# Designs tried in a protein design chat: VH-VL binders against Translin-1 (tsn1). Part 5

Target 1, 220 residues: Translin-1 (tsn1), of Schizosaccharomyces pombe (q9p7v3)
Amino acid sequence: MNKSIFIQLQDQIDKEHSIREKLTAEVDLLDEKLRVLQLLLANCEQNLENQEEILEALEIIKSKTRGLAELASNFPYYKYNGVWDRSIQKVVYLYLLASWTGRLDKSLRPTYSLLSLSEVGQILQVPVFPEESTFHLSIEQYLHAVLSLCSELARQSVNSVISGNYHIPFEALNTIQKVHSSFQVLSLKNDSLRRHFDGLKYDLKRSEDVVYDLRIHKLV

## First folded at step 1 (VH-VL)

Design o2g (from o2 with heavy chain D99G R100Y G101R Y102S S103Y L104G E105Y Y106D; framework fv_ofatumumab)
Fold by ESMFold2-Fast, scan of step 1:
Structure o2g (fold): chain C 220 residues (1-220), chain A 120 residues (1-120), chain B 107 residues (1-107)
Amino acid sequence: as target 1 above (220 residues)
Amino acid sequence: EVQLVESGGGLVQPGRSLRLSCAASGFTFDDYAMHWVRQAPGKGLEWVSTISWNSGYIGYADSVKGRFTISRDNAKKSLYLQMNSLRAEDTALYYCAKGYRSYGYDFDYWGQGTTVTVSS
Amino acid sequence: EIVLTQSPATLSLSPGERATLSCRASQSVSSYLAWYQQKPGQAPRLLIYDASNRATGIPARFSGSGSGTDFTLTISSLEPEDFAVYYCQQYDNWPYTFGQGTRLEIK
């Protein structure tokens, strides 16, 4: 015989499982679209032939992110944010990459610029402050996304030289240097973020080596 | 409002040196690349030198390489061009220009220029 | 170095007409090309960057197009203040280079 207390607990368990299933389903749909956009952005060189597909993928991701935010805002943020945390980090990362490569509406931002957390929030129409909504973009998600961007820019710099593009390495180095300098000032209390930041010095070194090699061979 | 004010130009004999200065205001100076571009009387524009936001990346036109040195002082919001071993062909109006980006490239704002005349 | 050749050297048109200015690069510069306007006694003014993006405050009548080695600046309907010298500039590789300029004059 279940007492009223156990009936209440079972109701909470059932509700939590139902909520996690609904959130996971939305995250899975978002992840599918994130994979598509990541493939489209695999080359830093501007490719106007796939620009329409990139803008379409960005709009779908924005729509899916907003839908997830609206669903999640009905539930406690810190109880369920683990369900979408990595996917939202990737949303921020891909928007940063799309903006940096000049793939967003060109009237909004210059090519090779880094979007702020507030700007990403404005573009996605998602709050960046807890007091505005239960669902929000976190500082940690943004910082992880920025570090992921630096790793990708370092990788694409090597590839751009192989393909004969000597412009991208200079822009990548500049961005990575600015990020590295900014992180040196921060007191990071998140262990995951500290470990991710430890990788930045290698991205910086890779970018520096590419640029130095270009100068030595008179390719700049 | 972005403003760039050049100074230090003048009449100088061949083989001598001049130092040009550019005072910047109206923007966060240490976030942008800075440039020197010159224009000889009645001729077109010629890029001279570029310096990135942190001085980590510096480039020169072949005609001035080894003779000119670009530098910046972010605390003073100032850009400099040290011009050594001046030649008659260096005679030009020298513009200070702000990069649109931190690394350089396109020049979104220009100063009024300072005149350098190299003559005996 | 990458040489930029502008054509024509001089373009004579009347207000209200369409102006088309060409800039040709000796090597591919991808989309790393800017356009500037210069009036007598004045500093140059940035019009277009990354081949096709209008700079802040530039009227909609100015547009840029092209990629690789062939670029065009178009002024859809000339205003009196548009008669000036126009320069293209590449920033794909060092040294950065400018075209020789196109003088747009009143017919």
Scores: ipSAE 0.000, ipTM 0.430, lowest interface PAE 16.7, mean pLDDT 84

Design o2h (framework fv_ofatumumab)
Fold by ESMFold2-Fast, scan of step 1:
Structure o2h (fold): chain C 220 residues (1-220), chain A 124 residues (1-124), chain B 107 residues (1-107)
Amino acid sequence: as target 1 above (220 residues)
Amino acid sequence: EVQLVESGGGLVQPGRSLRLSCAASGFTFDDYAMHWVRQAPGKGLEWVSTISWNSGYIGYADSVKGRFTISRDNAKKSLYLQMNSLRAEDTALYYCAKDEGWYDSLGYTYFDYWGQGTTVTVSS
Amino acid sequence: EIVLTQSPATLSLSPGERATLSCRASQSVSSYLAWYQQKPGQAPRLLIYDASNRATGIPARFSGSGSGTDFTLTISSLEPEDFAVYYCQQYDNWPYTFGQGTRLEIK
């Protein structure tokens, strides 16, 4: 057997590992800020004092996402996208949540609606539907983020009633119902996305139950 | 700081019952699926059971189906495993584990936090 | 059920060396695979999730790769504290399954 062939294979493995390490390091920095923003947004209904911190975190996440995009564009997208796929899903999710809750800008005005994939791309200044295979926001990342938003809105519906806020459950139910209807007409070819969508029925049920309880207690 | 503390293990004879408990703290217990995982002495990890945040979905390993019952009390932030008709092969360290579930409140992902485990020994 | 086969069963190396651990699934698990480290007398610790993402607090020397049926955990330069048992776990399909473990021991 030619030993130099195995040395070449080891060199290729080492080069791919080095690329993954570089991408992972950049993703780790992004993930650190994503954890901070997630914590800030979890308390947003009760703490308006943290708005400046939220805006700063959003800007840093935007900057780091663009930095990751620039680094990743040097390598084959489909070979390495697994390194950042989950983190980019979270970036999209947190921007959707910030927009829905009114924390995306200084106006503090909730949209109670979804940013489109194109709108998220414009905000982050990252390509959507590129003509060549380079770093971009994917349809799958956006759809996962939308489903994650629905789970969070169902959670916030339960918690908002406990804290005395009776408006959020109605807006959450409206959003979850629209997402559920939209997904039912979509032909999903991705197994992970179909699995994630299967969970949406529970978020819908939880949201419905919260609204039903409010109607029974005449808190609507 | 997330903490999971198991209790209720012990020595028990074949055919008898034992109930394990897991006390959770440091996270919103109601939002996450919970799991029981066991490890026989000197062996690997074996998933035993899963329960969703609202107890709406429950799953069991075939080896324990019909004998074990998982349950949770969200008000008490506690997870339980009722083990009936115990067999020698059920002898193991039993871990309570939290599902990460960041994008799905039901969970069904990986286990980000584990307790220290409670030992169950089934012997005559 | 999906069977996860880890290889080698035992890996004997010295500190400073690279460790490469394999996990093969009997059918595709997409990227729904995690790696855990277990030291004697301790609970398992999450290292890698979704095949390639490092868990919080895990050193950069740990990396994961792969998708579908073939997965690899790499430790670029072994430290003394890395000698432990490593398990892979899939969460793509019911029931959840773990590999049998790879024991990393000092040469």
Scores: ipSAE 0.010, ipTM 0.490, lowest interface PAE 9.7, mean pLDDT 85

Design p2 (framework fv_praluzatamab)
Fold by ESMFold2-Fast, scan of step 1:
Structure p2 (fold): chain C 220 residues (1-220), chain A 120 residues (1-120), chain B 112 residues (1-112)
Amino acid sequence: as target 1 above (220 residues)
Amino acid sequence: QITLKESGPTLVKPTQTLTLTCTFSGFSLTTSGVGVGWIRQPPGKALEWLANIYWDDDKHYSPSLKSRLTITKDTSKNQVVLTITNVDPVDTATYYCARGLYSWDYFDYWGQGTLVTVSS
Amino acid sequence: DIVMTQSPLSLPVTPGEPASISCRSSQSLLYSSGYNYLYWYLQKPGQSPQLLIYLGSNRASGVPDRFSGSGSGTDFTLKISRVEAEDVGVYYCMQSLEYPLTFGQGTKLEIK
């Protein structure tokens, strides 16, 4: 009878399942706040009154991200990073978007530029370089977030024109062009990232379309 | 009047390098949002996209052929050049260049095409 | 790669009757912009391809109004309301949602 080895294997399975459940529960709490912030930032050109809610959501997301990082640091990074990878990509993305649009602090000053991976790490108080298999922000997560930013900027360019803001489309185009040029010099080794990057060209096209339409109508 | 015209050898030996030139008029690659692409059609077969180049020197290649393809532009001469290395008989096709619009990556004006036969 | 599948491959049509060509994509061509990145081309015998429809449903300059494009996502249709002799040729759909740009296998329209 080989009952003892099967019991040991079941215990290992149960332990790993328990760890994934704990990480998933923390990720679910983070995701709830990410959905709230995403909705607030999607309408930022139309509602300056929501700034206090945005600042609160950013702070809660920062706190939840640190909590996840502390929990995750007890376990092998590469074994469990799939549990939080997409949510952390979204954290980085929303902080990039908040910075670009001027919602990151009470000054309401848009940067119209990208926070670096290191700057995002400093803001979130999370490591950005893997000294060992501990929780950190990855280059892949940052690049996915930058591509997501470009898609959102292209979308908001259309909405900005509807609201009578003709400046945003030019800044969005400038940002998307710089990202596109920067990605062209990168040797992408990841299939997921290469597929996401393929979408960047269409975000650039949408931004070009908005700007061309504005110039044709002599609105700039 | 927008026109594009392909030029290059009509017969190339296997393992050689094929160089095709697209000369165009009626538009410029200094214009933001404009590009030129290359599409080929083997005799009796469907159209196959090869490569695009845009006003800002942004380049895209068919992944299956990327290691063999190079696309370049000479904005002052209104020319786009496609180079294909290590040709073999399956590269026999009519090669078209066409104007691409960056915003949607579709081709609105096409050259007449040039038939290239790869044979010993 | 996005695979484009056309049907039928051969379409004999009586002059003056309608014709319909189907194009299906292996994934959605509808993007967040609201555009379907789908295009229809006609290649007449011995000629270069010419653009008929861009972004799913927009007729290109000089294209008669008897040509119309419809559909969204993965299923698209090119319709000719009354086929004329000059419409003979091979029709291709193309997607530009992502690289590589891919064409359908073509539909040959012939007068019966």
Scores: ipSAE 0.000, ipTM 0.421, lowest interface PAE 16.2, mean pLDDT 85

Design p2b (framework fv_praluzatamab)
Fold by ESMFold2-Fast, scan of step 1:
Structure p2b (fold): chain C 220 residues (1-220), chain A 119 residues (1-119), chain B 112 residues (1-112)
Amino acid sequence: as target 1 above (220 residues)
Amino acid sequence: QITLKESGPTLVKPTQTLTLTCTFSGFSLTTSGVGVGWIRQPPGKALEWLANIYWDDDKHYSPSLKSRLTITKDTSKNQVVLTITNVDPVDTATYYCAHEGYFSAFDYWGQGTLVTVSS
Amino acid sequence: DIVMTQSPLSLPVTPGEPASISCRSSQSLLYSSGYNYLYWYLQKPGQSPQLLIYLGSNRASGVPDRFSGSGSGTDFTLKISRVEAEDVGVYYCMQSLEYPLTFGQGTKLEIK
């Protein structure tokens, strides 16, 4: 009966599906490189020989993130943001981790500090705080990445003791304490972020316990 | 030490509004990350989560009961209040308030207050 | 809503024997932080629930080391290495990954 209306609806469905398929394909390529970098960084405190692979992975991730941003800019941001949101959170997280651990460049000098959202945007050459609904790094993506960093630093504190590096636990505790203090002044109105924030107390406790044990056995 | 205690009527008639108060000590509901939840348990049945309120006044409700639930806090009195409108006999349960502050866990619970809904 | 399913629902045990309780979630409770938002509670007869295990595998303060939690994603297990008479009660798993917070139906541990 009114087939023209249904044909228009089907065309719109097909167009949206095609867009999501194209974005998903780019995200899948990015995710593959993110998995590689995460594995390399998970062992970085014990294996300095993988530094060239880390630098290569960082450059590929930067390139792929910019490519995704370019593609995504052709479509409504808030309609398709869900396709890349988790992957971009992981990009930010891995850059924060690489900077903290000293893997971001050839100097191998850890920063033991957080890159700001603006600094990450500068490194990746993608916008932050845009005036329009364009592809950008969001505050929520950054905060999730910071919380993920704290969890990883707590894990690496335990591993660093096993490998005989007693400096890392102190720097990790310092970072986690600063993050915890900063989050305490924020009003979190996002369920996912609130749940992630709750994990921060566990990470803080783990880091405190590692440092306490070192002080009792090695520093006293 | 963290302690919580529920108070309110033990008997409520169908269609009335039930108001329960949780009075606590040992923590402040102005401390970042801290929340208080309400959980109920009908006689012989499982635990059912009702609502949470947090330091920043963020509120969450069980979707099946949301239209009937209101949770508020009074930080000066160290109290959290849960209101349930239009009660019926199926709302008969022991009502607990619990502290949520560490690891998203309910680590300290009140003693519970049994509320019977009958005519 | 995330559905939590416990097995068995009734667990008769002889003191000194090990006990194991399973909890399955309808979707993964593993978050990007690497933590599972799964919790175990014990409700002794006539008492309020008490926290045993948080974030999948961590024992709460004051909980004996005979209790342990394990698992990841959708499958979780609470183990008691050697059951004591004081361990009788109903065990509940809970998820806090997303709202609404949901509990399993409970496992009643009884001495036989």
Scores: ipSAE 0.000, ipTM 0.476, lowest interface PAE 13.8, mean pLDDT 85

Design p2c (from p2 with heavy chain G100D L101S Y102W S103Y W104T D105E Y106L; framework fv_praluzatamab)
Fold by ESMFold2-Fast, scan of step 1:
Structure p2c (fold): chain C 220 residues (1-220), chain A 120 residues (1-120), chain B 112 residues (1-112)
Amino acid sequence: as target 1 above (220 residues)
Amino acid sequence: QITLKESGPTLVKPTQTLTLTCTFSGFSLTTSGVGVGWIRQPPGKALEWLANIYWDDDKHYSPSLKSRLTITKDTSKNQVVLTITNVDPVDTATYYCARDSWYTELFDYWGQGTLVTVSS
Amino acid sequence: DIVMTQSPLSLPVTPGEPASISCRSSQSLLYSSGYNYLYWYLQKPGQSPQLLIYLGSNRASGVPDRFSGSGSGTDFTLKISRVEAEDVGVYYCMQSLEYPLTFGQGTKLEIK
């Protein structure tokens, strides 16, 4: 019978499970800090006191991301990247959001623009040029993060108007329009990215509606 | 700092054309969402809106006066010009220019006003 | 045209007392966006108008917190919680829902 073969397969399964568990533990620690930063960035206009806490969260996330990268570099990238892919997308997204809103440093100066993939890599001190078997930021992770940013900017446009900040909707619309135009020339071979991109049209419409309401009501 | 100042003749005769210039500083009409409007106030009466012009050269006029009004801008000089044709004594008023921001506040900064008397 | 009607036209007030000015529009100024396109301006004697309140209830930069705007649709109120001598002047409401932009007839606030 093939019992010895099945015992060898079980051993390999156990080893892979152990590696996945170790990676998952590091991802869980990173995710905890990502949740904290996301909440802090949602409250940007309410509390300038949040800035110290935001800076601390950004540094911890950078440190945790490097730690994950070091651990992950010991194992095949293609086999285990599913463990951290979504969390790294969120790291990129929150850094894009922090930059756009002016929360990356003590200047509190919004960029109202997109950090490039290379710029994000420089800030995080993580490779962006793909190397086989090494941890790196992928183009797909960046594009997912950009689409997530657009959804958040559309949401913040509604909220900023309610709170009395009317210039945010115009900057958000400008960003979303540029992203929409850029994505239309891309050949999306990734099914999850294609599905995420399908959502962009609703973010664009929501952002346009906010700006349209502001303009038409002041004028007619 | 944001400032606006009106200039033009203080006395004009009936049937003539009145030209008023608004010169501003601290903002530009190249900035998206920004405009300048003209409002007048006859002695002892309420404020009356006349016209607005925006960064993209979009123009709006009081319907009752539209045939007599022309609003233009010179972005390089930071100036907005209002022209009123065929003036009548009823056009005697203090004329104000004021900044319009589509983003936040309508008429948030005003010029000092210039009194124009229409009389022979 | 949307007609703006203010009441009272003359408001004598004792310093330190509250004051209230009403503004009524001939059409609702509340849009589907949730905003009321109503503005309040103060013109002090011999001076240009200055913005007090925008979009119904938002206080303009530099305006003291004793000024507040309230109301929705067709009925709006400007309140001064404690009138000071420097508050003397003519108060105007204005709508920006439709062109032409239209002002109320003004309310003259005087110290009695």
Scores: ipSAE 0.000, ipTM 0.430, lowest interface PAE 15.0, mean pLDDT 85

Design p2d (framework fv_praluzatamab)
Fold by ESMFold2-Fast, scan of step 1:
Structure p2d (fold): chain C 220 residues (1-220), chain A 121 residues (1-121), chain B 112 residues (1-112)
Amino acid sequence: as target 1 above (220 residues)
Amino acid sequence: QITLKESGPTLVKPTQTLTLTCTFSGFSLTTSGVGVGWIRQPPGKALEWLANIYWDDDKHYSPSLKSRLTITKDTSKNQVVLTITNVDPVDTATYYCAHKYLDYGSPFDYWGQGTLVTVSS
Amino acid sequence: DIVMTQSPLSLPVTPGEPASISCRSSQSLLYSSGYNYLYWYLQKPGQSPQLLIYLGSNRASGVPDRFSGSGSGTDFTLKISRVEAEDVGVYYCMQSLEYPLTFGQGTKLEIK
């Protein structure tokens, strides 16, 4: 084709690159806070100062997620969602974990249950099930987050026994069993979700083993 | 003190639906790890496990009987109900409900007195 | 399904003498936890089954020390060191390693 066609293509390439750079910069800032919160939630030292840090991190993550949503709403969702998909999965995961463990608010009362996709959307003030292809929390992001939660709960079951907390393994097994049963009825049309779900069987077995051992010793 | 008691009809006609109720005290099916199972014993024969239900509404059924069995719980009434459809004279048995605390690792440690159900015309 | 096979099916015993009942499973009942998911029950005439032994070798509360369970994997034994009149009844083994839960055929212990 002629030179003017190539100039238009270059302009489009440059524009898309500029958009991806802006989105990536916002995602990088969000990722920094996600790493901090994940470390806080994995820390074996649970105390009042730690809870204040967790609440601060949750609020910053919520704010950064809304900022990303506002920026992203100016561009085609399906063209650019790959830039933030993994980070938003982690946002959902950490909110699910904070809720399950009782770290989501000042009450310090664990829910031992899953926040629904709609509940997460309400907390983050981000759309779910939109009519248009605008920035939103996707079903796939939520499902990945739920599977990540199960893996973390299986890990926490082992650690809680070591620390002398015998209740956590039981609630973790309950949650993982419910997730496993629910996933089996879903038609998963995403390869990454199927692979992530395949890992759930190991989390389930790990969690079962911890609970069976505790009960045999009558510690639960 | 854990106690369980089975109740239901003593005589059922072939093809009818049999409904058995287990009423218990000394524990709650809202307590994590608690479950109730149903076991039957035809006269002079061995024990046969039928179904389990757990605190989280997780249910397990004997595969050979699954299409005919339904187990449900009513935690407000401290009851577990077993329903068997399309009964046959071979379903004549004493039906027991039993408590178990844990999933695979715990025994059936407390049993009801049993209720004899005769299936005949 | 895991098949549980007991022997003997009928066991006449003189009071004060020992008795042994065998239970074999069609596959190993030993779990990764190191425990065997095998249980022994006694059903006295006209009564409900009562737990004697849990997890292969542990005696249930209130069970006399003359009762003991042993074995691992696929071969298990219930032993009564000295049989008393009150021990009459049908003994059952059960596995809980996997669903469906399955019982042996039962062993009827009778006084000679």
Scores: ipSAE 0.000, ipTM 0.411, lowest interface PAE 18.0, mean pLDDT 85

Design p2e (framework fv_praluzatamab)
Fold by ESMFold2-Fast, scan of step 1:
Structure p2e (fold): chain C 220 residues (1-220), chain A 122 residues (1-122), chain B 112 residues (1-112)
Amino acid sequence: as target 1 above (220 residues)
Amino acid sequence: QITLKESGPTLVKPTQTLTLTCTFSGFSLTTSGVGVGWIRQPPGKALEWLANIYWDDDKHYSPSLKSRLTITKDTSKNQVVLTITNVDPVDTATYYCARTGWEYLSGDFDYWGQGTLVTVSS
Amino acid sequence: DIVMTQSPLSLPVTPGEPASISCRSSQSLLYSSGYNYLYWYLQKPGQSPQLLIYLGSNRASGVPDRFSGSGSGTDFTLKISRVEAEDVGVYYCMQSLEYPLTFGQGTKLEIK
């Protein structure tokens, strides 16, 4: 190898490292806000007074996601998407959770349903299925988010019974059953997604057990 | 009842191709979430995963052996076939097939075949 | 690749006494779903491996309650509360969090 070629390769390595550092810094700022929103939503059924904080956190996350998208659009998507993939999965998950539980807006009306990938993209003002390889919400990020939602809904079913809300377990079971049926017809070629989907059967069983226990013990 | 059984040659010469067949009953690879994997065990050594195939024909291979491995399924015969090219004496092992996937709560490798010993020698 | 390390490699036990086997992974096996993708298998002499524990702590169908799995992340333990003669064999842990799937080197449990 010629010395000048080696120097050019080192310059390219340094440039790519600099890009990763800039992207990582933006992701770190987004992750801080994601942790805040996750904590606020963890007890959302029992604490309605935190709604203004939830709305503020959702707006900040939306803004930070758009900022990351603008920065990332200057660089090859498939080379750098690993830097933000998990954080964007969490953005989608928290928006799905906020929508399902009725925390997405001032109405406090639960949807008990899934926002589609296109609907999430529209809310976040981020592309879905772009014609060019730019920053976008991926199908895999959406599917991971949906699976994370099911795990959280199974958990909230137990907590809802403790708090005397017997409606939530039935809606959670309905959602998890629909997701399970939908995933069973998909041909999953992503190892991480297949691992995550494996967990869904336990969430489904846990949700079923909660509902069956309520029917047997006549707690309503 | 769930059963798996390996079949193939018991002796193979170096550089030849080894073909092993797993025949199973009590479940189907038409069932979403079901797969079959191959695991080997050289004499006196630990278990080593080789390859998985799933109902939707998704395939995974051990990276160190990927260039030599091919896994296929024949859903109508309830069979999964593993092919290993250019075998070497270090490929001498008992070869197992096992059920895997996420259809069943027990998950990965919940039922195993009896194993078939393959000796690679000149 | 995720490396799985078991200790001890050899475990002689007196019948009726407890036994404990450790399994360590080079990376956390705790996925965002809250599950640990760690499995325990027993291979009795001359037999195929059989599943004992799935997802870290769940006993497989037909496995006696004297077997228990515990741990999270990178440190896992298989315990046998009262070892019986039928428990002799080689115990393996396996991670299925990511490909390639990897096994520990095995722990041989023998009656003293």
Scores: ipSAE 0.007, ipTM 0.570, lowest interface PAE 8.3, mean pLDDT 87

